# Designs tried in a protein design chat: VH-VL binders against 2-C-methyl-D-erythritol 4-phosphate cytidylyltransferase (ispD). Part 1

No score or structure here was measured in a lab: all are predicted.

Target 1, 229 residues: 2-C-methyl-D-erythritol 4-phosphate cytidylyltransferase (ispD), of Wigglesworthia glossinidia brevipalpis (q8d223)
Amino acid sequence: MINHPEIIVIFPAAGIGKRMGYKYPKQYIKIKNKTILEHSISLFIDKIYVKKILIAINKKDYWFNKLSILKNKKINIVIGGKSRTESVISALKFVSKVDWVLVHDAVRPCLHKNDLNKLLKVINISPFGAILAAPIYDTVKKSYGNFISHTIKRNKLWRALTPQLFNLKILINCLKIITSKGEIITDESSALEKCGYKLNLVHGRSDNIKITYPEDLNFANFFINNIKE
Unless a header shows other numbers, all headers, positions and changes below count from the first letter of the chain; antibody chains aren't numbered by Kabat.
F, E and O stand for the ipSAE by ESMFold2-Fast, ESMFold2 and OpenDDE, each averaged over both directions (binder to target, target to binder). V2 = 0.75 x the mean of E and O + 0.25 x the DockQ between their complexes.
[cut] marks letters that were taken out.
The coordinates of atoms that the task and the answers printed are left out; those that the model quotes come from them. Centres of patches stay.

## First folded at step 1 (VH-VL)

Design b01 (framework fv_bepranemab)
Fold by ESMFold2-Fast, scan of step 1:
Structure b01 (fold): chain C 229 residues (1-229), chain A 122 residues (1-122), chain B 112 residues (1-112)
Amino acid sequence: as target 1 above (229 residues)
Amino acid sequence: EVQLQESGPGLVKPSETLSLTCTVSGGSISDYYIAWIRQPPGKGLEWMGTIYYSGSTNYNTAVQSRVTISVDTSKNQFSLKLSSVTAADTAVYYCAREYVYDSEGYTYFDYWGQGTMVTVSS
Amino acid sequence: DIVMTQTPLSLSVTPGQPASISCRSSQSLLHSDGKTYLEWYLQKPGQSPQLLIYEVSNRFSGVPDRFSGSGSGTDFTLKISRVEAEDVGVYYCMQSIDLPYTFGQGTKLEIK
């Protein structure tokens, strides 16, 4: 039973490849006859509590309209910006009548429903938000060029994953502050942290991977077969 | 069957802006990609850019600083503007539909306008 | 940019004889999706270009079966098994794997 209100999901998907030999942005690479973006969207589209899915695309994106899933009435396409932050801000202009938003990477197709459910339960605990995260178990080294500078103590270190869950009004205010200072962030939770808000860590699965390198496609192909839907 | 037709001035002066229009008839331009391709006299074909009916564009880097492609969905028209023209811009200009053949994004130019000759005078 | 080079630049053929046109790309046109992004277009005298072949070897709708495309990687060939008078014109290969899209310089086919 749903014990939380309706939400809107935002996918910042305005990244485009600029390397020769790639005609498509990474989110349009196919796994099992569906794009990575379609796999990521499919995690949310059938959920009754998801009011809308906003996808922020690059203004030069030629591929979004080829995906039949993007014609679903829950999905709205918005034009993103030059950075992840600008793309999220562009999408937030179209958010209304909800108190909570999720931001999810367009290239994380391996999210399990149990992790999503754990994250959403935080609405009853935190007024600010939470992120999925996985603890670090490997020895971590700080580099200096191609050399080891020193070992970083891994106790209390977490890898930030997505989705990330935020109170809408707080997220908007914090992103506005970050943008006004010209700061670059790699995830939205950093904006709330810099504004002094405490977010919850929700222990997520390590197979919720981000597709960054070609070898990640092999892992994603394997993990997608094991997702509960 | 869809028809594409280019129109514009036959002559433009050096340093001025060239403006061309491609009019689509026979159907709605919804979901259309339209490319502009030019051919200087006695030379080969050069792709200049493509626009999707929503206004999203891709340009050839060789002309990117001078070229703008736009769409007017109310008129079923696509426009090409090329600024700071020189004699090297003398060419026949074509608009063509860039058809999306499959969901993987393979495209080809399946229908072309008849072309319009543009001469950049002395 | 990917450079497309055609040979020969012109050829003359007696009607009914075969013709062969080569196209070489400066980089592989094979994408990680398994497809090779190579097209052939024909421009008849005084007319707009028209699509003949897409994805190396697939004939476009209405194109006679005497036209065939072949090749892989960087080397491609367009063959006309039995040239007819209507085949006169300039043939262009094109790569569509990467932006900007680029065309070969063209091969002019004439009847003897």
Scores: ipSAE 0.000, ipTM 0.434, lowest interface PAE 16.2, mean pLDDT 84

Design b02 (framework fv_bepranemab)
Fold by ESMFold2-Fast, scan of step 1:
Structure b02 (fold): chain C 229 residues (1-229), chain A 121 residues (1-121), chain B 112 residues (1-112)
Amino acid sequence: as target 1 above (229 residues)
Amino acid sequence: EVQLQESGPGLVKPSETLSLTCTVSGGSISSYYIAWIRQPPGKGLEWMGTIYDSGSTNYNTAVQSRVTISVDTSKNQFSLKLSSVTAADTAVYYCARDEIFGVVTDYFDYWGQGTMVTVSS
Amino acid sequence: DIVMTQTPLSLSVTPGQPASISCRSSQSLLYSDGETYLEWYLQKPGQSPQLLIYEVSNRFSGVPDRFSGSGSGTDFTLKISRVEAEDVGVYYCMQGTDWPYTFGQGTKLEIK
């Protein structure tokens, strides 16, 4: 249905996720008899426009080999780096013959198809890219130690979600510039922002949660139950 | 309560393929990770490999070229095939649940009773 | 491969007395997540192995508190504070830190 070219999806999955209190990386925790990583991959694997899925793992990841997803011809494993940025750069070395890439968190299994479709339509209106984001409705405070410094005006504040969509050549160029300057980024869109590119915000659902703490598993179980397709 | 039960031929000729099955009861087979572990008479335990709920496998390098573990969800069974057997493959073969990806650690918590396989002419 | 070495290979204990079994690994079992994946199994005569202890010191469900595990790095110990008749069998340590999973050669515990 969406008139756009083939894409490659990248999962930076080299982190351990120790905040969850489990003895292995959090993407390998199971929901409904499938790992969180498998749920996240399943969002893309059956899409005809997805040429390949690249998963950047830690070189000491002993759990990934236990997943049957390794047998799918679309999936390629790449050894990541010590940071999210290094893992994405490692995966980008294996990207060819596409103009667009998606970067998606390995622990966001609750993405809805309609949000992905809205994001991909940006290919027709922007040469640079876009991110899924949700507006902030809560009052936001800036801290100074354990004290409130001031209230941040929430008007036009957005929570960055994934997937994040990028023109491949622009992403590679911006990541090279950022790493050459020794700058640290927490998401890939920051690299394009620092290079002066304007990215689109695409309003995504608030239930596209990132599983960070054990309590998030209950929310993920509920939201996955509510996804019919 | 989960239970595992091995079954197989008991006697296999050298150079042939050993085929064993592990039947799971008391739980959903789709949530099971199953390891095969063997024990030659009077000797210790050797892990052979594990199959995970989606059919992915990990094998001991010592037997990797000869071993295949598979799952048949319609029969509620896991299987082990070991090709080109020799007298060194004579052992009791166990299947065991490999508990992973939960609040529990990676360990073998439930074991079958074991099945004796003798490789001789 | 990580080699697991147990000492002693056999021991005899009077009922009610303590017993201690050592396990040494050829490499540190400390994994990058800060955990140490060392387990202890008991195989009673004619029976399948059963899990006693996982991650060095955690007792598996139903295992009596007279069993305890300790250790770090490459040196590990299983202790039974008061040996009972039902404890006879062969004890195995196992490492789950790296593939392939490897077992010690076993320690046979008998009652005097």
Scores: ipSAE 0.000, ipTM 0.421, lowest interface PAE 16.5, mean pLDDT 82

Design b03 (framework fv_bepranemab)
Fold by ESMFold2-Fast, scan of step 1:
Structure b03 (fold): chain C 229 residues (1-229), chain A 122 residues (1-122), chain B 112 residues (1-112)
Amino acid sequence: as target 1 above (229 residues)
Amino acid sequence: EVQLQESGPGLVKPSETLSLTCTVSGGSISSYYIAWIRQPPGKGLEWMGTIYYSGDTNYNTAVQSRVTISVDTSKNQFSLKLSSVTAADTAVYYCARVDYDFWSGYEYFDYWGQGTMVTVSS
Amino acid sequence: DIVMTQTPLSLSVTPGQPASISCRSSQSLLDSDEKTYLEWYLQKPGQSPQLLIYEVSNRFSGVPDRFSGSGSGTDFTLKISRVEAEDVGVYYCMQSIELPWTFGQGTKLEIK
């Protein structure tokens, strides 16, 4: 059943995967005979409440057309920018007829459906949005060069995950402000924070990992098996 | 060239599950998306659902609770199962390949099987 | 669901004369990707449907130039400039902008 309005999902996928030691973008690396991007999309594509999936790719991306999943009518390819923010802004130009958008990392294939459902329920209780996040349990040290500056209280620290959920109009307005000031952000929630909005934290699973380095492939392979069961 | 061929039981009793197969020849099944469309005698076309390369499916909400579409790559076949059938499910069932215009990305049904007649009666 | 309404339900034409079929959707078929999601299919007697036109006006490979599609928003037209005997059958418009994909009720074309 649908208990919230239709949404559009945005994947910023214009980055190059050089840190993986591969010569092509990391989202096209295969796990269990499907690309990381295909695994990341699969949790959204079959949802009736997902109106469209917008994928922002690099203008020199020559691999996207090899993926048959991208033939699905719900999927639209847009040309992204040199930064994550520019890529999201490029995709937002094609968004209409919805009040809410999700932004999800193209290389987070281990999202559980229960976490997505918890995040989407925020639409009924918040006008601004929310992010999926996991608490930090390890002792955290702030550094100064090669030395420990001090210990940070971890009970107040969260790792930002994706998906991140936003009211469309608020997101667009905040990104315009951030871009006009030349400020750099590493995720979209930072734009709303800089504009003074309070976003909800939704507790998500720690195995919703971002594939950044080659060793992450082994963890992703293991965690994807857990999701498919 | 590419060919799609449906097969089914011909006759199914009310309340039972209808099972149909679509066999693909002339190409690799792994590159295909397949839709199922039905046509009751003397009536128009009704889209039932589509299965994509990812294994993901989209179903018509009118039959969503009763329909399942799957793929068996070892047999080069797609299948449709429709549970709790009634006389209203009597129709010719087609499978059709879903492809797209490369330049525009526009999705369409380009090749259709010959259809298989299914009658629901006792 | 988006309702697709075709007019007329049937028409008879003399070979060589033109034919026109209209299709109206209950809401606009123009999407945020700037594409209009309207297709035309032909089902000849005793045969499976075949694609004629996609995205309002693009002829599918092998479809004769005598077929053309036009329209925007909610109003669409399929035209056959010179009807031939092989064009007999039922024509269906289809929208694929929103699930579920829906077809019009069909227009039967006959030769006089």
Scores: ipSAE 0.000, ipTM 0.400, lowest interface PAE 17.9, mean pLDDT 83

Design b04 (framework fv_bepranemab)
Fold by ESMFold2-Fast, scan of step 1:
Structure b04 (fold): chain C 229 residues (1-229), chain A 118 residues (1-118), chain B 112 residues (1-112)
Amino acid sequence: as target 1 above (229 residues)
Amino acid sequence: EVQLQESGPGLVKPSETLSLTCTVSGFSISDYYIAWIRQPPGKGLEWMGTIWYSGSTNYNTAVQSRVTISVDTSKNQFSLKLSSVTAADTAVYYCAREDYGYEYFDYWGQGTMVTVSS
Amino acid sequence: DIVMTQTPLSLSVTPGQPASISCRSSQSLLHSDGYTYLEWYLQKPGQSPQLLIYEVSNRFSGVPDRFSGSGSGTDFTLKISRVEAEDVGVYYCMQGIDYPLTFGQGTKLEIK
């Protein structure tokens, strides 16, 4: 029957990362005449099953108002917090009338629709959620200072990607518990893991890259061409 | 130049409310957070809380029930109130300018000593 | 809360010799934005703390190049290549990744 219900998509975009050397947040850097943020949003904005897109921005963000896409009725701007987790929690206060939320990095513009579709099908098989992930093929070394400590067995090791898909009530409850304990998480799936929930891994493409360094812009430029048909 | 200056009573009695003021100059308060950090004599640094010019705050959970930080944008003044003080609250209290992106404290006031005793 | 642990708690150095201070966090300080939120501060006797290094290895404006920071994840080091008399004081590491913001217990540097 119903493939999956309506969802709300959350973009934590309050980071102002200076590593790129730009004087504005990296999600506003342009690739092919559109900002990285616009590319990241583009896959979701036209989907009838996407009820709302919530973008959690920095309190000092004055660049968002120059993007016409952000005037779309599906898009709501929320003031985020100082951490990624606080930004997601801020956005969750505005989520209503859906059972599922998707969290996607604002600087992952290379997501393919087929990966998104595979992830969303998990709603039919998991009550908790799932993440996109890619297997590790390279030999992985554990370091001790500047030396090799040992080689990590890479079988069953995965690189966590986004989007990450969650049952809304479970995500809210887990984030509340984790923050009340003062525990730190590196992504939203970590909150559910620490609460004892088992999430599904969905094999995603390795070209779904996160733009962190200037060299990543060249790869993103190339990979974006592979998405558009 | 960037300046932050703390002021307040040097002596406060147990059970009373401590009230401190930080006056800033040399920068726009809408571009930076302001934080309060304290240091008991001979001990390390403890972050108490941070405020944005809009009045939004984050507090250390250890003092959250007793601490209030506020801002008066017309005077460029930030205030810290700490209720129900005890001898454990004796410390030098600093205000510091906090960078939004990195969360580091780049400029500090000179500090004001507060002694809690009868 | 993230606990920041410094070693040693004190050290004495002959002028011109190097010094090294370690800082360990109870959890990773690498944020999803790609930055590691680890800072170093120096508090000279009778003075307010001053920022030395942010994001593990970046010297703050005016900080001499004899100061260097390194590390990743949970293990960080501050090095002074040639200690000078003006470097005397208490050094603190701090994490800025999450609230509450937390400092190490401090390392006192003295000259022999």
Scores: ipSAE 0.000, ipTM 0.408, lowest interface PAE 15.0, mean pLDDT 85

Design b05 (framework fv_bepranemab)
Fold by ESMFold2-Fast, scan of step 1:
Structure b05 (fold): chain C 229 residues (1-229), chain A 123 residues (1-123), chain B 112 residues (1-112)
Amino acid sequence: as target 1 above (229 residues)
Amino acid sequence: EVQLQESGPGLVKPSETLSLTCTVSGGSISSYDIAWIRQPPGKGLEWMGTIYYSGSTNYNTAVQSRVTISVDTSKNQFSLKLSSVTAADTAVYYCARGEYYDILTGYDAFDIWGQGTMVTVSS
Amino acid sequence: DIVMTQTPLSLSVTPGQPASISCRSSQSLLESDGKTYLEWYLQKPGQSPQLLIYEVSNRFSGVPDRFSGSGSGTDFTLKISRVEAEDVGVYYCMQSTDFPYTFGQGTKLEIK
């Protein structure tokens, strides 16, 4: 028995970070003989409550067709945009018959199932949505150029992670408002915040890392070993 | 600054294979999409194919069975091979760079072009 | 294949006067990401093509403000507000929305 309704999972995977220095999209870098994208998809593909997984790729991306996992009937490939937000909007055009969507970074392969379960329980509590987040433990400094402006109070600061969970209708309406104003957002939760909605923070593990730099691959390799069966 | 320079045989006999090289200087080809575009004398531009930053290729359907684009990263070069040439393949051949997708910026257009190399197919 | 049709095929303009070139596609160039991949290139006599405009209306770096692109769907226009001698050449529209990438047949701009 499912304790919550069916959902659709969206992976914005059209972006390529120059920081990695590779000649192919970073989600196709391999860890333990599987791509980062395959590790990330594997977190959701076996869940009965996941109706579909939409992966927004760059139109020149021909690496996806080499991944057998992407032939699974739950997976639909859509063409994304030049930004993360445009890729999510492109994927949302193909979402139907669900009230809830998850947006997950294609390069966060270290999500634990327990964190996902905690996030999904929010469907019973919040009409709007929630994000996984980890508290900031280090002293944070606000910068101005190369100088310290002031120290930020860390007890009220959270590092936003993914997945991020949203009521579909609210997300679509907020993204329409944001794009009509030409505003730039850094994650999807920012759209709901700018529209005045309150989102829940769900405490997630600090090892749910985003692979941004080459050194992150060593951490991801270690953490992935800890989530295997 | 990135520059592209084509080189080829100038003259190729009908039914033979045309081989062209594009040399990249001032940058690495691994960061860019690279296309081949040709122009027959007095006519317009025709896209032949592109090799993408991923190493994948896509070709114009009109020449797909005859064309191969490849890369040699150690020499910072890429090549076009076109088999079974005819007089219709007589053209100036250009290589051109497209900026690959970036998260914040980027565009899907050919911003740097080589000077072109003339290929005549004649016996 | 998407067919790109340019009009006129040639035009002669007095220096300082405006010029307008039309480009029509056989299918909509609107991509699923919401972007329209339509470019304009200029080939000056004896030179390689050079990029003027990308994504319908964005001027490439170094392209003078006198050049502007507009349009949507299947109908696109390149305008030069005041033609200068250095603008002589053949103008091509190109779509990169779908494979194969296709060019218009070209429009030759000459000075009177």
Scores: ipSAE 0.000, ipTM 0.427, lowest interface PAE 16.2, mean pLDDT 82

Design b06 (framework fv_bepranemab)
Fold by ESMFold2-Fast, scan of step 1:
Structure b06 (fold): chain C 229 residues (1-229), chain A 120 residues (1-120), chain B 112 residues (1-112)
Amino acid sequence: as target 1 above (229 residues)
Amino acid sequence: EVQLQESGPGLVKPSETLSLTCTVSGGSISEYYIAWIRQPPGKGLEWMGTIYHSGSTNYNTAVQSRVTISVDTSKNQFSLKLSSVTAADTAVYYCARWDEYSSGYYFDYWGQGTMVTVSS
Amino acid sequence: DIVMTQTPLSLSVTPGQPASISCRSSQSLVDSDGNTYLEWYLQKPGQSPQLLIYKVSNRFSGVPDRFSGSGSGTDFTLKISRVEAEDVGVYYCMQGTEWPYTFGQGTKLEIK
């Protein structure tokens, strides 16, 4: 049962093939007859509490119009920026009448429903937000060229995943501050951290992978087959 | 909403084994530690031990030789066994969830507690 | 074992007045990750303990802002800016930094 308010989901998807070494953006690669982007959208589109899905694409993206799912009335396409942060900021200009937003990687199609449900429950206990994350179990080494410099303590180290859940007003304010200072961030939670807000960690599954390399397609195909409703 | 409920005998004879069960409802136990904490009448709280879903345990040194905590994941149940009980083991016994998600590592949900009296 | 010592063991407060409870640990509670795992719990008469404060100064969900935690190293304080009738009970500090995890003796708060 749903015990939280309506949300808007944002997909920053403005990366193009030139930067990634592909003929077209990674999110348009197909797995099981659907693009990675379609699999990721399908995680949210049928949820009654999802008011809108905003997808920030590159100005030169000509592949999105081939996907009929993107013509669904819940889906709004916006033109992103030159960075992930600029793309999220562009999407945020179209967010209204909700207090909470969720940011999800376009190339993480393997999210389980139970992980999403756990993350959304944070709305009841945190005014700021939370991220889905997985603990690090391998020994971590700091490198110096081809040599080991030292072992990093992995105790209490977590891999940041998505979705990431934020109070809308706080996210907008923190991104504005980060942008005004010219600071670089690799995920949205970093903006809140730099502004002094504390976010909850929500333990997520390790098979919620980001498709970054060709071998990840095989893993994604396997994991998608194991996702229950 | 996650709920915890303790159950077990109200009375145990000296030298026998105390057995208590904590039943978790409203959610999965796989992401959390479950702890047992006791409180003798009129006294403070004492942590007895914790268990993770995998069966990994950590016990208080004061009771380590006598305590066993186990989990039945199919029933969402946690059991506490305390052997060779004495009058000093008379207490209210609580089970509580140790939440590792929020980076706080705290006891967020507690059962109502169950009173155990050790007497002949 | 880390010993947690609370002072006072009991206090009586007129409604609307502030209250302060101290907790001292026998050794530093700073973990290797730089965090300090000190919590405050309240046990109201006939009820289970409930979490008030975690990691020294963070209020748990639903806890009124009249409750605040502060401190570092070995010295910690719980303050109630304006005591209300519902605040009656026994307050416990707890450390989660080192095994075995230990509680203070408790501080009983009463209304005059």
Scores: ipSAE 0.000, ipTM 0.366, lowest interface PAE 26.4, mean pLDDT 83

Design b07 (framework fv_bepranemab)
Fold by ESMFold2-Fast, scan of step 1:
Structure b07 (fold): chain C 229 residues (1-229), chain A 121 residues (1-121), chain B 112 residues (1-112)
Amino acid sequence: as target 1 above (229 residues)
Amino acid sequence: EVQLQESGPGLVKPSETLSLTCTVSGGSISDYYIAWIRQPPGKGLEWMGTIYTSGSTNYNTAVQSRVTISVDTSKNQFSLKLSSVTAADTAVYYCARDLWFGEYEDWFDPWGQGTMVTVSS
Amino acid sequence: DIVMTQTPLSLSVTPGQPASISCRSSQSLLHSDGKTYLEWYLQKPGQSPQLLIYEVSNRFSGVPDRFSGSGSGTDFTLKISRVEAEDVGVYYCMQSIQYPLTFGQGTKLEIK
């Protein structure tokens, strides 16, 4: 049933997540008696094609050692950096003997298996990689201070989601180039884009939400209950 | 302006457990890391451990088997317990705020006044 | 554990003259984020330690500009351009790149 090679999954999880007003990083908040991080890991841990899961944590993370799931032989904990990019780079130093890596947000527990399967099929059609994305339907405004600068036409605009799938050697090379230039990126696909590589957009579900604010927990509770499989 | 104040017994007998309290005033402890640092008379500084407000701890391996740090958020208090004390544990004990200036920084400001603990029969 | 070694262990300086204190770490304090996690503290007689410098060369709030830090990798220096009577005390370097957090043994600064 597997028609693609083994992969390694990377979770950048070094952020402290103070936006939610909680006294610990947001990935350790519980939904249905499991942490958000455990829900996100559970999307991948039982997949035969997942060789390893690398989780990049903050050096001041005092919570990870309390999660028994992190003692699974597939899971390696690495010390990340202060930025998302640095955390991914730290994890990439421990990747071996695979050609493909998947990067997934530690706080996106609502990914559907069918979306993951669609993304992984890209290995057969692209040498570079792909990202899950959803179309933008709302009117988008560009700001200048506290004022509207202009309206951005949403036609052909996509919201980037995770997972994001990359050829390992290309990802490493692109991240080294952009970090050497001191350039800021908000996702890993931006590195390949800046290096001139074409990535596929894979239409993913809009309920694959990122938990950023306390109100997102209510939506995550609802969507996790409705995930099939 | 955040202030820290240590309190403790002053004298502890060998083999007993030392218990110290650090009280925080002038600010919320919601996102605090508090460190305990000690200084034997005439010697240098030794980090004992750090606690986040959630109760999560990291300890110096040299004292890990004997030390416990805890937090009571309702009282804005942090506590250090050190078991099986000996004369080598005689020191001034400080609590200090471990600033979250960035995610990796461990800058200690402010420090409490320190409390002297003597281990003697 | 990272070992922090200070030299000299003590120095005496005439007021208005410069002072220099060295700190060496047993391994590099440079993190992959490009920052070097080295701090300097001063403990005045009878007082608690106070933060002087963080990330090698950044003065903490309220610290006079006569204090400066420099260095990279494993070798660091704290300089006082013109020592004043209020600068008397013991100076400590600290590394914060790795747990356990470790301090140098201290350098005692005295006025002649």
Scores: ipSAE 0.000, ipTM 0.441, lowest interface PAE 13.8, mean pLDDT 83

